# VH-VL binders against Small ribosomal subunit protein uS13 (rpsM), part 4

Target 1, 118 residues: Small ribosomal subunit protein uS13 (rpsM), of Carsonella ruddii (q05fk2)
Amino acid sequence: MNINICGVLISKKKNIVFGLTKIYGIGYSMSLKICSKIENFKNKKFKDLTNEEKAKIENFINKINVENNLKTIIKENFKKKLNLNSYKSLRHKKKLPCRGQRTKTNAKTRKKMNHEII

## First folded at step 1 (VH-VL)

Design b29 (framework fv_zimberelimab)
Fold by ESMFold2-Fast, scan of step 1:
Formats: C-alpha cells, sequence, structure tokens
Structure b29 (fold): chain C 118 residues (1-118), chain A 124 residues (1-124), chain B 110 residues (1-110)
C-alpha cells in the first residue's frame, strides 16, 4: 500500500523520515526537521500516521516550499542591487503548494458524492 | 515458509459474538514491514475486506463493519484475532486471515499470503 | 462489500487470450496505481497474481499481465491453459484508506 504526500507516492510501510526524502527538495536533514513534530517519529511508519499527523507533515512541506521560494526571490533581488533590473528579467515561477491543490480537488469530489447519497 | 492458520468456532448463533484467531508461523507478526488482515467470502460469493492491523495495534476497518468489528494483535503468541459482534445469517462465510504485503523492494503491497480459510456458519 | 465491477463470467479455448475488466471510480481504480488481481481455484484460498496494476509476483507466469486505462483495470491471460480455470478477483486501495474487491469473474477454459 502507498500513501500520497504532496503528489509523491510513498510506501505506507516505510519509516516517515526516510520516506519523505523521496519528495523533491527534501533531504534527510529537512525530513528530520519535519518529522520531529510527530510523536515517536523515529519508529513511526506512514501507516501509523493519524490524519492530523499527515496534515501536519503536509503543512510543513507546504510552508517549506513557500519559504524556499521566498528566499530565492530575496537572493535574486539582492543581486539586482549590483546589476539594476536583473530581477525584472527573472522568468521563474513560484512552486505551488501541493497540499492546497490536492485538498481542493478532494473536497470537491467528497461534497459531490455526499450530495448524491443524501 | 510463512504460514497463517485460522481457528475458531464453525457454528455461531445469531446475535452472538464471533471470535476467530490467526496463528502466524515461519515469520514474526512483530515485523515492522507488514500489516495483518481479515477477509471473508460468503459461500458462492466474492471477497470482502474486513480490516487490517499493525503489530503496534493500529487498525483500519471496513466502514460497513466498523460498528461490529474489532481486530486485535497478541505479539507474544504471534497471533491476531477478529471479534465480530451481533452476528446474523448474512455473516456466514469463509473467513481468511492474510498478510498485507508483497514485493518488499518496491514497498507497495497487497495480500500476498493467505490462510486456508475457516467456514463460519451463523444458524440457530 | 464490492464496489468494483467485473463481468460474471468469461470463457476461452486453450492457446487463446482473454481479458477481464475491473471498473471503479476516480476514488479507487482511477485515482491510484494500487490494483491487484487474485486467482482462486475451487476449495482454495486466493493467490496474488498481479499487484500495482501490472507487476507480477515471483513465480507467476508471464502469460498474466495487467493494465489500466482511466477507471478500468484489466487482467489479460494469454496462451490459455486448463489450469487457468478459476475465479478472478480485482482489488483496489481507496481514498478512504480501505480496500474494495470486484464481484469476481469465473473463467471457463473450453
Amino acid sequence: as target 1 above (118 residues)
Amino acid sequence: QLQLQESGPGLVKPSETLTLTCTVSGGSISSSDYYWVWIRQPPGKGLEWIGSIYYSGSTYYNPSLKSRVTVSVDTSKNQFSLKLNSVAATDTALYYCAREGYDYEWGSYDFDYWGQGTLVTVSS
Amino acid sequence: QSALTQPASVSGSPGQSITISCTGTSSDVGGYDYVSWYQQHPGKAPELMIYEVSNRPSGVSDRFSGSKSGNTASLTISGLQAEDEADYYCSSYTSSDTYVFGGGTKLTVL
């Protein structure tokens, strides 16, 4: 069985620390920081996560993605001070929060099903 | 050489509680790599997943049975058990225990080892 | 319970190929690549034939193959042999962290 974390499929039987390293941009050190917020994380597998714990993990990943994108913009803006207008020529786009997109899609589907049953 | 063996009563009266036990041999139920599962099959009908348990006690249940079912694990005996309350004739089935897991290398799993099944008849 | 739709029966002759379909929704078959197939001979427990849509366990004949398109998964058996006569069940993981099975298909080898 697998779990979907921010669009990445990870075995539910994998330890949460090592499993999160499958997500682009998350290395072992960052995974430890994310997982440190989960009770008994060193011995916990994805199958043992509560819905609340899964939500916490996805929230932290989302926050990290937003912070990393912001840091990139700040660094590029600093370089602009030496070469005026360089920031305006940047073509990169911010990474979108994976949890937000997935949550919206799932919520829409769930509401439709509930309406049909009722 | 993993083996799973169901045991329990072959006949249960309506409204009573059915209790089945699965004994695991040739492997440890305390393995962090697997869940242990109950699946049933009414005679001449299809398969129905009942629930899964991890050796820590973490459980997943079929919502249609959740109000009546409890799965528990006893790591000291290398066993896990099913309790199904308030049984009716529609609970008559072959009951299988199984291991949730296959192809450890890829980490994606389904039901790779099954017990032989035990027939439980609910009748007065 | 069964949420997945399979034909009740299918038949073929030795050496031919047959395909069994398994149709669900975007919350199970269509949403995930966690479809498995089980073979059940009379009086026996089910045996895993395919997992994760198209992968074969060690020891399963390469005559068995799986695929998926949208909300429908398929099991194909090529070079039919008499011993393939059995009931076949599909299964899928769901968005609710549960499993659902298909109703089963009886394969007759003529």
Scores: ipSAE 0.000, ipTM 0.527, lowest interface PAE 17.6, mean pLDDT 78

Design b31 (framework fv_zimberelimab)
Fold by ESMFold2-Fast, scan of step 1:
Structure b31 (fold): chain C 118 residues (1-118), chain A 124 residues (1-124), chain B 110 residues (1-110)
Amino acid sequence: as target 1 above (118 residues)
Amino acid sequence: QLQLQESGPGLVKPSETLTLTCTVSGGSISSSDYYWVWIRQPPGKGLEWIGSIYYSGSTYYNPSLKSRVTVSVDTSKNQFSLKLNSVAATDTALYYCARDSYEYGDYFWYFDLWGQGTLVTVSS
Amino acid sequence: QSALTQPASVSGSPGQSITISCTGTSSDVGGYDYVSWYQQHPGKAPELMIYEVSNRPSGVSDRFSGSKSGNTASLTISGLQAEDEADYYCSSYTSSDTYVFGGGTKLTVL
């Protein structure tokens, strides 16, 4: 339904570029800069965001907030900081090498990956 | 209003690179509301999406063509271009440029404006 | 990714109603409300007839309507007229952040 980004609840159905503009201190231009390094950002809604992409967005927002010396955002970001710590621990434990083929979907995924390698 | 016009060679040789350009007139390509798109249609066959580009340079490609395709944008000329490498006879098609519409918070993924199309024949 | 399935041809007489189907999977037509339909007359570029399953652009006749049930989207043309004779293509967004098209349907007005 909703996703928490830096203490702000945003509908999971929203496009990430426009959704981030709901966060205090982030206008459309800043949102584009934050999202520009996320793969397929134009076509991504929050519901389709991976845990790594979410963490990357949150890290950029934290860095911007620190650089701009915005005190009000620090308090709103407390829940996100706890979530990021949990995410980092979980992400570290989930590191696994890939082995073999699984399904037709995996075959399509490998074909897409091969396009980038080739 | 806005118009799209394709330009490029009508004939290319196998193994060469095809380059097509789409000129946007009556408005700016530097719009945050649109992606710019290449679509092709082999004679007597159906439509195939090739790729899309945002004015910032962000691209999305058809996986079946991704290894051979580059789409680029030149905001100073109000143009975007398709580069298709290592062409073969199966690349013979009408090539269309089109506009992909989108709204705040929603992305509708439909093509509301098309160029007239340009025929490209791949033959020696 | 996967092409959408349309009948190769459909026909009707003036004044009749016809329906063209477009069948995909849960990763395209069934998963999203981003189905569009295009009309193509011989020698011309495609024109948008329906977007987001059932919405008509300004200037498109209300004789054209769209719908979706499960993995199948449908374009219905009521009160068939001679000028409706054309090829019709469906398109959908996919879970792979790509576009796919149907094979096209040739509508013949008898």
Scores: ipSAE 0.000, ipTM 0.522, lowest interface PAE 15.6, mean pLDDT 76

Design b5 (from b1 with heavy chain Y102D D103Y F104V S106G G107S S109E; framework fv_zimberelimab)
Fold by ESMFold2-Fast, scan of step 1:
Structure b5 (fold): chain C 118 residues (1-118), chain A 125 residues (1-125), chain B 110 residues (1-110)
Amino acid sequence: as target 1 above (118 residues)
Amino acid sequence: QLQLQESGPGLVKPSETLTLTCTVSGGSISSSDYYWVWIRQPPGKGLEWIGSIYYSGSTYYNPSLKSRVTVSVDTSKNQFSLKLNSVAATDTALYYCARDYDYVWGSYEDAFDIWGQGTLVTVSS
Amino acid sequence: QSALTQPASVSGSPGQSITISCTGTSSDVGGYDYVSWYQQHPGKAPELMIYEVSNRPSGVSDRFSGSKSGNTASLTISGLQAEDEADYYCSSYTSSDTYVFGGGTKLTVL
């Protein structure tokens, strides 16, 4: 029937690359990056995923959300040094369900505006 | 700090099986975020990826070596191992184990971030 | 030999900038943003310098930068120092779910 990936229900019959684009904030290029380390990913459907492969995909999505949230924090605080060891400690805490998909899009937009000379 | 250390014979005879073990210390091999990797380097030459393993036992192999190579993982010993069958003089190399780490800031990044010191294996009669 | 093409050697003087190229195909370097660079000093294991084309691990000097255009990735080292003298290897993920390395480039700091 359906598989739950980070709170999004996706048909088990869908190819994993195209199916992940259903998740808000994940485009084709990002989906390719997430799926690229799964064996035979171009021909693989969600019904063919092992539990380990599913967990890996979910972990990648969660870390993308964490990374984008961290980039937003860094942009907002240009005068203080951030402790990188503190950010690494986030890896050892309970991973949050795929939050920040909207924040991810917003953070990307703000990054482009900050780097663009106008 | 996480460290990797290779162990195995320094000399193996042609047609025999080479067995190497990588011991993981300072961290667990049973992590969903890592693959564990074997890479080799013949003396004076470049790097060649041999294969990767997930703690569940799922493997990726270099097609040129796939018929001769087996990688296995032993989570109870925090180790993973390489078996290379029917060795020849061309298999003489430094053998490295490495971790394929998915960075916190780069959740889909693919890189070999921690390497063992390497162990020299000479194939000679 | 490796599938990715690197120049066998490159040289520069202290304070200069050099660039090392890594050329593949649309099935590896051109198809994916999984390009990494490794530095190897004589008698030592390789050390990760760049991952995902242009990202630096913690502790790697900002003198090292990476980029990619089409099927060619590049490692640039600015402000060359004597300790940069080493072999440099590129690596990429492939459409066959494998990894491939470049042949390596020996950097000499004159």
Scores: ipSAE 0.005, ipTM 0.548, lowest interface PAE 13.1, mean pLDDT 77

Design b7 (framework fv_zimberelimab)
Fold by ESMFold2-Fast, scan of step 1:
Structure b7 (fold): chain C 118 residues (1-118), chain A 124 residues (1-124), chain B 110 residues (1-110)
Amino acid sequence: as target 1 above (118 residues)
Amino acid sequence: QLQLQESGPGLVKPSETLTLTCTVSGGSISSSDYYWVWIRQPPGKGLEWIGSIYYSGSTYYNPSLKSRVTVSVDTSKNQFSLKLNSVAATDTALYYCAREGYSGYDFEYYFDYWGQGTLVTVSS
Amino acid sequence: QSALTQPASVSGSPGQSITISCTGTSSDVGGYDYVSWYQQHPGKAPELMIYEVSNRPSGVSDRFSGSKSGNTASLTISGLQAEDEADYYCSSYTSSDTYVFGGGTKLTVL
């Protein structure tokens, strides 16, 4: 059986620390940071994760994605000498979703951001 | 401005249960970004972490106190509480409530806001 | 005894730089970048000075800096001022999902 974390299917048998490294942009050190807020994280598998703990992990990953996207936009704008309107687009990235990918709101938000930035 | 305020008895008899409450104002305890924390300091001594709670009720405790301690949360009152059972003179301390910090995009393992502290004396 | 080792006291004169060490093990200070430092004036609650080894909260003077090498974290205060006289505590997250503190260092400004 698999669990869906931010669109990535991970075996419920996997330890949460190693399982999160399957997600793009998450290495071992970052996975440790995410998981260390979870009680007994070194021995916890996804099958033993509560819905609340899952939501907290997804929330953190969403924030990492927002940060990484902001860094990408900032780097791109540094290459564009005359892009004076980039600041408004950067603000939109703060609400990037990865949890509840089945909700209509998340789909609309992601589509809108893609149109404005990518 | 976020403010944390401890309340509870200033004097507790040995073998009884100490109950303290932390009232949070200027921010929501129901945030998914924070844990809420109890830390104590015996007079003239250092700091000791007691335990932490998430708004859902998930807790983790100092192993040295785990058998005697319970932390709970009341989201409707924006409060969280500490119960410490079977108190002894060695439990005399200033008790602080605190918030575990959040940098905006990362989980943090530090205490960014503290209450003023409340002195609890265990004596007959 | 505290889990993290700090000197009991340090002293310095105004304008001097001083450093306070905080030594743990690979299961706390050495294993994670989750070291924080707190300043406590007499009769007051602790105040966060440094988090995640070297980061300063908004409003904390840049005279305060943090670093880490192996199992030892350090707090450095440059341009020492009379108001810096306080107790300083280090803290770290641990591999057993707990927090530990140092014994505290009393800083005296001479």
Scores: ipSAE 0.000, ipTM 0.552, lowest interface PAE 14.0, mean pLDDT 78

Design b8 (framework fv_zimberelimab)
Fold by ESMFold2-Fast, scan of step 1:
Structure b8 (fold): chain C 118 residues (1-118), chain A 123 residues (1-123), chain B 110 residues (1-110)
Amino acid sequence: as target 1 above (118 residues)
Amino acid sequence: QLQLQESGPGLVKPSETLTLTCTVSGGSISSSDYYWVWIRQPPGKGLEWIGSIYYSGSTYYNPSLKSRVTVSVDTSKNQFSLKLNSVAATDTALYYCARGEDYGDYFSYFDYWGQGTLVTVSS
Amino acid sequence: QSALTQPASVSGSPGQSITISCTGTSSDVGGYDYVSWYQQHPGKAPELMIYEVSNRPSGVSDRFSGSKSGNTASLTISGLQAEDEADYYCSSYTSSDTYVFGGGTKLTVL
C-alpha cells in the first residue's frame, strides 16, 4: 500500500525518484543522488525495494539531515561570533562539540531491522 | 592549499598494532563537505580502500579488514588516524590518506591524496 | 584479486587514442554512476582523472574522457602524449556500501 520513509507515507506504486521528492527538503536533483545508489533506480518503484535498499535510502536522508543541521549550527555560531561586540566574550567563546550520533544510532537501527527480518 | 601528510612507524612487528596519523593543513577536518579516507597499496600491486570517516565520527570499513581496523578523527588537532590490529607480512604496503567528497552515505571519489608512507611488517 | 577487471596493459603511439575498460557487476559499475579513474606515475600518489563516470576535475586535460555501458566503464585518452605513461585504476561504489578498485592498467607510450 504505502511505505514509510523517514516519517513520510509514499505509495508503493510510485517511482522512487519522484516519490522521494515528497519529503520536505528533497528536490529532484537530490532525489536522483539518493536513488543512484540503488540498482536500476530509474525504473524502480517502492514496492520493488528490498529492506536493505530501503534502509540505505533512509540512512542517506538522515545523513543529509544531520549534515544540514551541523552546517546550520556551525553557520549560526560563526554568525553569532561575528555579531558579538565584547572582546572578552569573543576570547572566552567555547567551541561547541561537533559530534555525530549517527554511528551508534545506525548500528542500533540495523540490529533492530535484522532481528525483525530474521 | 590543502595538504595531507601521513606519519607513523616504517616498521612494525607481526601481531602488533599499526598506528598511522594523517595531518590536514590548509583546510579544516571539521568540514561537513568531506570524508577522510585511508587507502593502501602493497609494493607492485593495486589500490585497496581501508575505510572512511566523517568529521562527526561516522565510519565505513572494508569488510575484509573490518575486524582489525579502527579509524578515528581528532578535530582539535586537525588529524585522523588508522589503527590496524594483528598485522602480518601481507599488511606491508604504502598507506595513503585522502579526502572524499559527496553527501551520500560516504564519498564517491578521492580528490586529494597524501604522498603515502611505507609500512613494512617484519621481525 | 581485484573486484573490477581491467586489462593488465595497453599501449599506443603519440597522437593516437586508447581506451581502458573496467568491468564489474550490477552491484557496482552496472548499478551506480559512481565510477572514478586515477592516474599513478611511478613513485607518486594516485591523482583523480575522472569522477562519477564522466566528470573531469579542474586541471585535468579534456583529452581524458569517461563513459559507461552496462557493467563496463571506459577511460579514453585521446592525443596520447609521453606523460600519459602511467598506471590507471578504476573504482566504484558497491551495493554493500563499500569501495572497490580495479587491478590497474599499465599504459605504455611507444
Scores: ipSAE 0.000, ipTM 0.549, lowest interface PAE 14.0, mean pLDDT 79

Design c12 (from c2, 13 letters changed; framework fv_oberotatug)
Fold by ESMFold2-Fast, scan of step 1:
Structure c12 (fold): chain C 118 residues (1-118), chain A 126 residues (1-126), chain B 107 residues (1-107)
Amino acid sequence: as target 1 above (118 residues)
Amino acid sequence: EVQLVESGGGLVKPGGSLRLSCAASGFTFSDAWMSWVRQAPGKGLEWVGRIKSETDGGTTDYAAPVQGRFTISRDDSKNTLYLQMNSLKTEDTAVYYCTTDEITIFGEDYYGMDVWGQGTLVTVSS
Amino acid sequence: DVQMTQSPSSLSASVGDRVTITCRASQSISSYLSWYQQRPGKAPNLLIYAASSLQSGVPSRFSGSGSGTDFTLTISTLQPEDFATYYCQQSYDTPYTFGQGTKVEIK
């Protein structure tokens, strides 16, 4: 029937490359990149994915969504910062796009964005 | 490459003056809050003072031992931080580090000295 | 001023050991605490910010915990490059204050 990928229901009969394009922000080119390390991905359907392959796809999508959300948040907060006399904001974490993602996987992205702004 | 390079250290007699410079590269210096931290030979780290970005008011704060004697300033056009040290005392002998004072993650600002220079030695003795 | 008391002043450990360092603030500083590592002859580097957030590029064997007045830095499996001096630092109020440092030495 259907498989849930980051909150999006996709038919198990659909090819993984075309199926992932159903997820907002993922076009054909990006889907190809996500699927490129899955064996025989051009002919593979969601029903044929192993649990390991599914987890790998989910992790890539979570990383992409976090990066896009971080860029948006950075831009918004940069404008706020320009108008503040003192900065004492202390937040341990922000809400992430998908429930299953690892907080630590964002560490590299955070550092990259921090240097870009500062 | 993100880096900070201090210069201007040396030997000075008590009561003398010295100006340290910190050249910044690889990041947008004008947006950064900057600090000076010192370390006396064989001792721990001691915060000297901080300067905010011009956008955030460009204000300075100092530790009590240096208040009224030291002045922190910045020249954003030259990507350079300064520490003007007046009325130097033997207790001011230390390696002086310039540091960034803030990190931005997920659009939220956190205090943290992310980037450090290599340090410059200031020796105050007769 | 907020005073930071760090313990122990030094400790001896072997590669593979679990090491814990404690820092106590004279008043509540919420989570406005950072941890730094200083290797001999080098400038300090940031390990942990906001009491428990691992700085990008820092190995996962480092972790921070605590809030309010009591804080801990843990190295789960000590490596040769971890023999260094560690400092906590509060940014809740100016002047910023550092702990006195903990030197992690080879046993």
Scores: ipSAE 0.000, ipTM 0.520, lowest interface PAE 18.1, mean pLDDT 78

Design c14 (from c2 with heavy chain D102E D105Y S106D G108S Y109G Y110F E111D Y112A Y115I; framework fv_oberotatug)
Fold by ESMFold2-Fast, scan of step 1:
Structure c14 (fold): chain C 118 residues (1-118), chain A 126 residues (1-126), chain B 107 residues (1-107)
Amino acid sequence: as target 1 above (118 residues)
Amino acid sequence: EVQLVESGGGLVKPGGSLRLSCAASGFTFSDAWMSWVRQAPGKGLEWVGRIKSETDGGTTDYAAPVQGRFTISRDDSKNTLYLQMNSLKTEDTAVYYCTTEEYYYDSSGFDAFDIWGQGTLVTVSS
Amino acid sequence: DVQMTQSPSSLSASVGDRVTITCRASQSISSYLSWYQQRPGKAPNLLIYAASSLQSGVPSRFSGSGSGTDFTLTISTLQPEDFATYYCQQSYDTPYTFGQGTKVEIK
């Protein structure tokens, strides 16, 4: 019925591109990036995912969560250093690591994310 | 120097078999998704199929005209892509190009064929 | 399968001319469209990806536009080296498909 992706329950009947937008911090554009390397991704549903494809998706989401957490930390440190109180509070603690992060991501995507984080 | 060099083309009779090779250099071949694209004499480009990197599952996809007859494989230790062609038809006569499927992450993950080889001619004739 | 149709199939132009080539998809492909140039006897080379993004090293006289089903490649000021065949290609779904090509010939 449902598949667990990074702690979020998503209907297996959902298309993978639209279904991933249910996860906090993932919009349509980011979902397209995550799904782009999966065969027939525009028409693929979660019920059609292999365990390997699921793990790959979870790894991409975890990298995004790590990046977003780092950006939040940098922003809060900057605000604190400059005594700025106009910054909105961010709930970065909700961007939790996904289970099963051992599967390597595409090297181009991993290299790009490393540059963005650093 | 980034390059792809195809080899193995030649003349084959209908029903025959032929194996094409594509030698890659100047980039990390093991990370690349690879495609074969063909062009019949005086005609346009036609996608044949692709193979994903081993990290992304190493799976293959084919265009309908070659499904069941052609097999794409790779040997990352040799930086080489292969196309095994069986049950060849006169309609398979074409220049065969190998090409990389580059991932443009900053453009919402669109793929395009970035690096191309010079091509190798396959002629299927009696 | 997504069918790609180019217009015109061929055109004659002079150096300095503005050239436009159109490409139509049989269904919406968002911006999953690339343009390639093929000079006589040579392999294709990538000009534009994601409908409008210029590939590194490609002259700025080339530009792409469009989304959904209708796309255009423009060469603002045709140069001698631009006499070639141009192809559009969709990467929205497999099988990937190319347009039939547009041959840009010297007038």
Scores: ipSAE 0.000, ipTM 0.541, lowest interface PAE 16.7, mean pLDDT 78

Design c15 (framework fv_oberotatug)
Fold by ESMFold2-Fast, scan of step 1:
Structure c15 (fold): chain C 118 residues (1-118), chain A 127 residues (1-127), chain B 107 residues (1-107)
Amino acid sequence: as target 1 above (118 residues)
Amino acid sequence: EVQLVESGGGLVKPGGSLRLSCAASGFTFSDAWMSWVRQAPGKGLEWVGRIKSETDGGTTDYAAPVQGRFTISRDDSKNTLYLQMNSLKTEDTAVYYCTTDLYDFWSGEYYYGMDVWGQGTLVTVSS
Amino acid sequence: DVQMTQSPSSLSASVGDRVTITCRASQSISSYLSWYQQRPGKAPNLLIYAASSLQSGVPSRFSGSGSGTDFTLTISTLQPEDFATYYCQQSYDTPYTFGQGTKVEIK
């Protein structure tokens, strides 16, 4: 009935673009960007997602969450002069996905995505 | 094709101003963090500064030699990065490159390496 | 600022040689180190990021290692197109800083 995307339960019958907007911090524009590389995304529902497609979506959302958390840490620890690069190094070396396996650190995915977008 | 093309370089007198442009194509420019790197004739690479994506705050950082004189900006609607150079000194003579920081959109990981480079544009500051 | 020192500043080598270039940071930078190759008259290109990750499209003869303050770039079997200048660069703190470069010349 429901699919778990980064801890948020979404109906499997919902369109993926509109369904992702249920996740805090993801508006329509961001959801559209996330879904743009999924085949037939305009008419695709969560029930139709492959495991690979789900993992890609979760990895992107994880990036948004990590960036928002880092911004919060910077703001909260301004006076303490916290070494934010230590956090970046830890995150970079051992990335934590929302609910999937460890994400790849290989830049090949970026190049493949850029070629497809263009 | 993923490309960065710099323009606007030329000969300028000390104390003058010059604006460099960097036209981006083949990738989602609005998501990218961008840097300027320069190289004086016969010398090594020197980082000038960076600008984050608007989603990541759109903030800028600069190397000390250019702080207060140079300004980095971006126009995401035109896929263009800019470097406004004021109060130019002979020490600013260099080939200027625009670059992208590595980001894997699908894995959501920043690598902080400079993945894509333009061809460079020469700025000569001389009387 | 984090200072990056490369060794050697230049070296002479022959095709087929194993070449090792080292880079030392003035303070710990974890794994925030990239290696670049610059051929004469051309823009730099990224070889290695995150100290040890090979950039897509870069030949497997290139490898990077190290963490903290000490880093190494290795070219296992030097090819004619590898005669170039190599730079390390830290992204641990702003300003980002480059090493002074290592020129790999024909022996």
Scores: ipSAE 0.000, ipTM 0.530, lowest interface PAE 13.7, mean pLDDT 78

Design c18 (framework fv_oberotatug)
Fold by ESMFold2-Fast, scan of step 1:
Structure c18 (fold): chain C 118 residues (1-118), chain A 125 residues (1-125), chain B 107 residues (1-107)
Amino acid sequence: as target 1 above (118 residues)
Amino acid sequence: EVQLVESGGGLVKPGGSLRLSCAASGFTFSDAWMSWVRQAPGKGLEWVGRIKSETDGGTTDYAAPVQGRFTISRDDSKNTLYLQMNSLKTEDTAVYYCTTEYDSSGYYFDAFDIWGQGTLVTVSS
Amino acid sequence: DVQMTQSPSSLSASVGDRVTITCRASQSISSYLSWYQQRPGKAPNLLIYAASSLQSGVPSRFSGSGSGTDFTLTISTLQPEDFATYYCQQSYDTPYTFGQGTKVEIK
């Protein structure tokens, strides 16, 4: 039936390149980058993924989500430093969690990111 | 023409500092993840570290032997990659290569597809 | 760190021979493996990425196979320009690590 990739249910019948585009923040080009690391990726479906390949895909998605979240935080902080108001639409969006990514610890994640920048 | 050209190598005393440069041309440098790889005379290849594109966070990663002593940076306006080497040791003697992780077609495949010709760093008294 | 071990460290071959070089990872690295060729006095050049994908411009006599921990580079019909040192490299985790190299020498 379905496989769970970073909280998103995807049909096991789908090609991995097209299936990953269902995940928020992953377009076709990014999906190709992720999938190019998987043997025979152009012809591979989710039903054919090993547990190791699944974990590696999830780890890469987590890295992308962390990097995108960090960019959003930097932009928000820059606006605050200039005494600018942040747009409400930016605050409304959320990224889907992947295995190993903490949704409950967003404040802790922001603190960790700030320490990494410094 | 796609190319990477390293410069800045030379003779340095132990404990000294040296800055290497890598000039990129023929591709969109700002989109590329860049690495430094070194090779001691007559020995194998050793990864030194990497810097991501600014779009992908601009973060750096280093191999343990150079952590805390070397710093990788980039100047996208000049299409140039840098390696700042501090507290140099005799074991840092090597040819230093700059390399890309993105291929010329724009795919990212975690392989080093474009290489410079290298610059020799000799750490000796 | 992921350790990469190549076998053999060196081999002697003649033009026209089939050459096989192996690479083993200390833990599973899926297909995050690349192969490089380095001719004497020159920079390395990429031959294979993602364990089995041939880099553009590389002759079809080169091929890669394997996944997990065991990987192979094959040169089906050795040419004079193929006498060089070959390296495998894992990109599964940082730090990225190379095998110690395999020198292909003339008999």
Scores: ipSAE 0.006, ipTM 0.556, lowest interface PAE 11.1, mean pLDDT 79

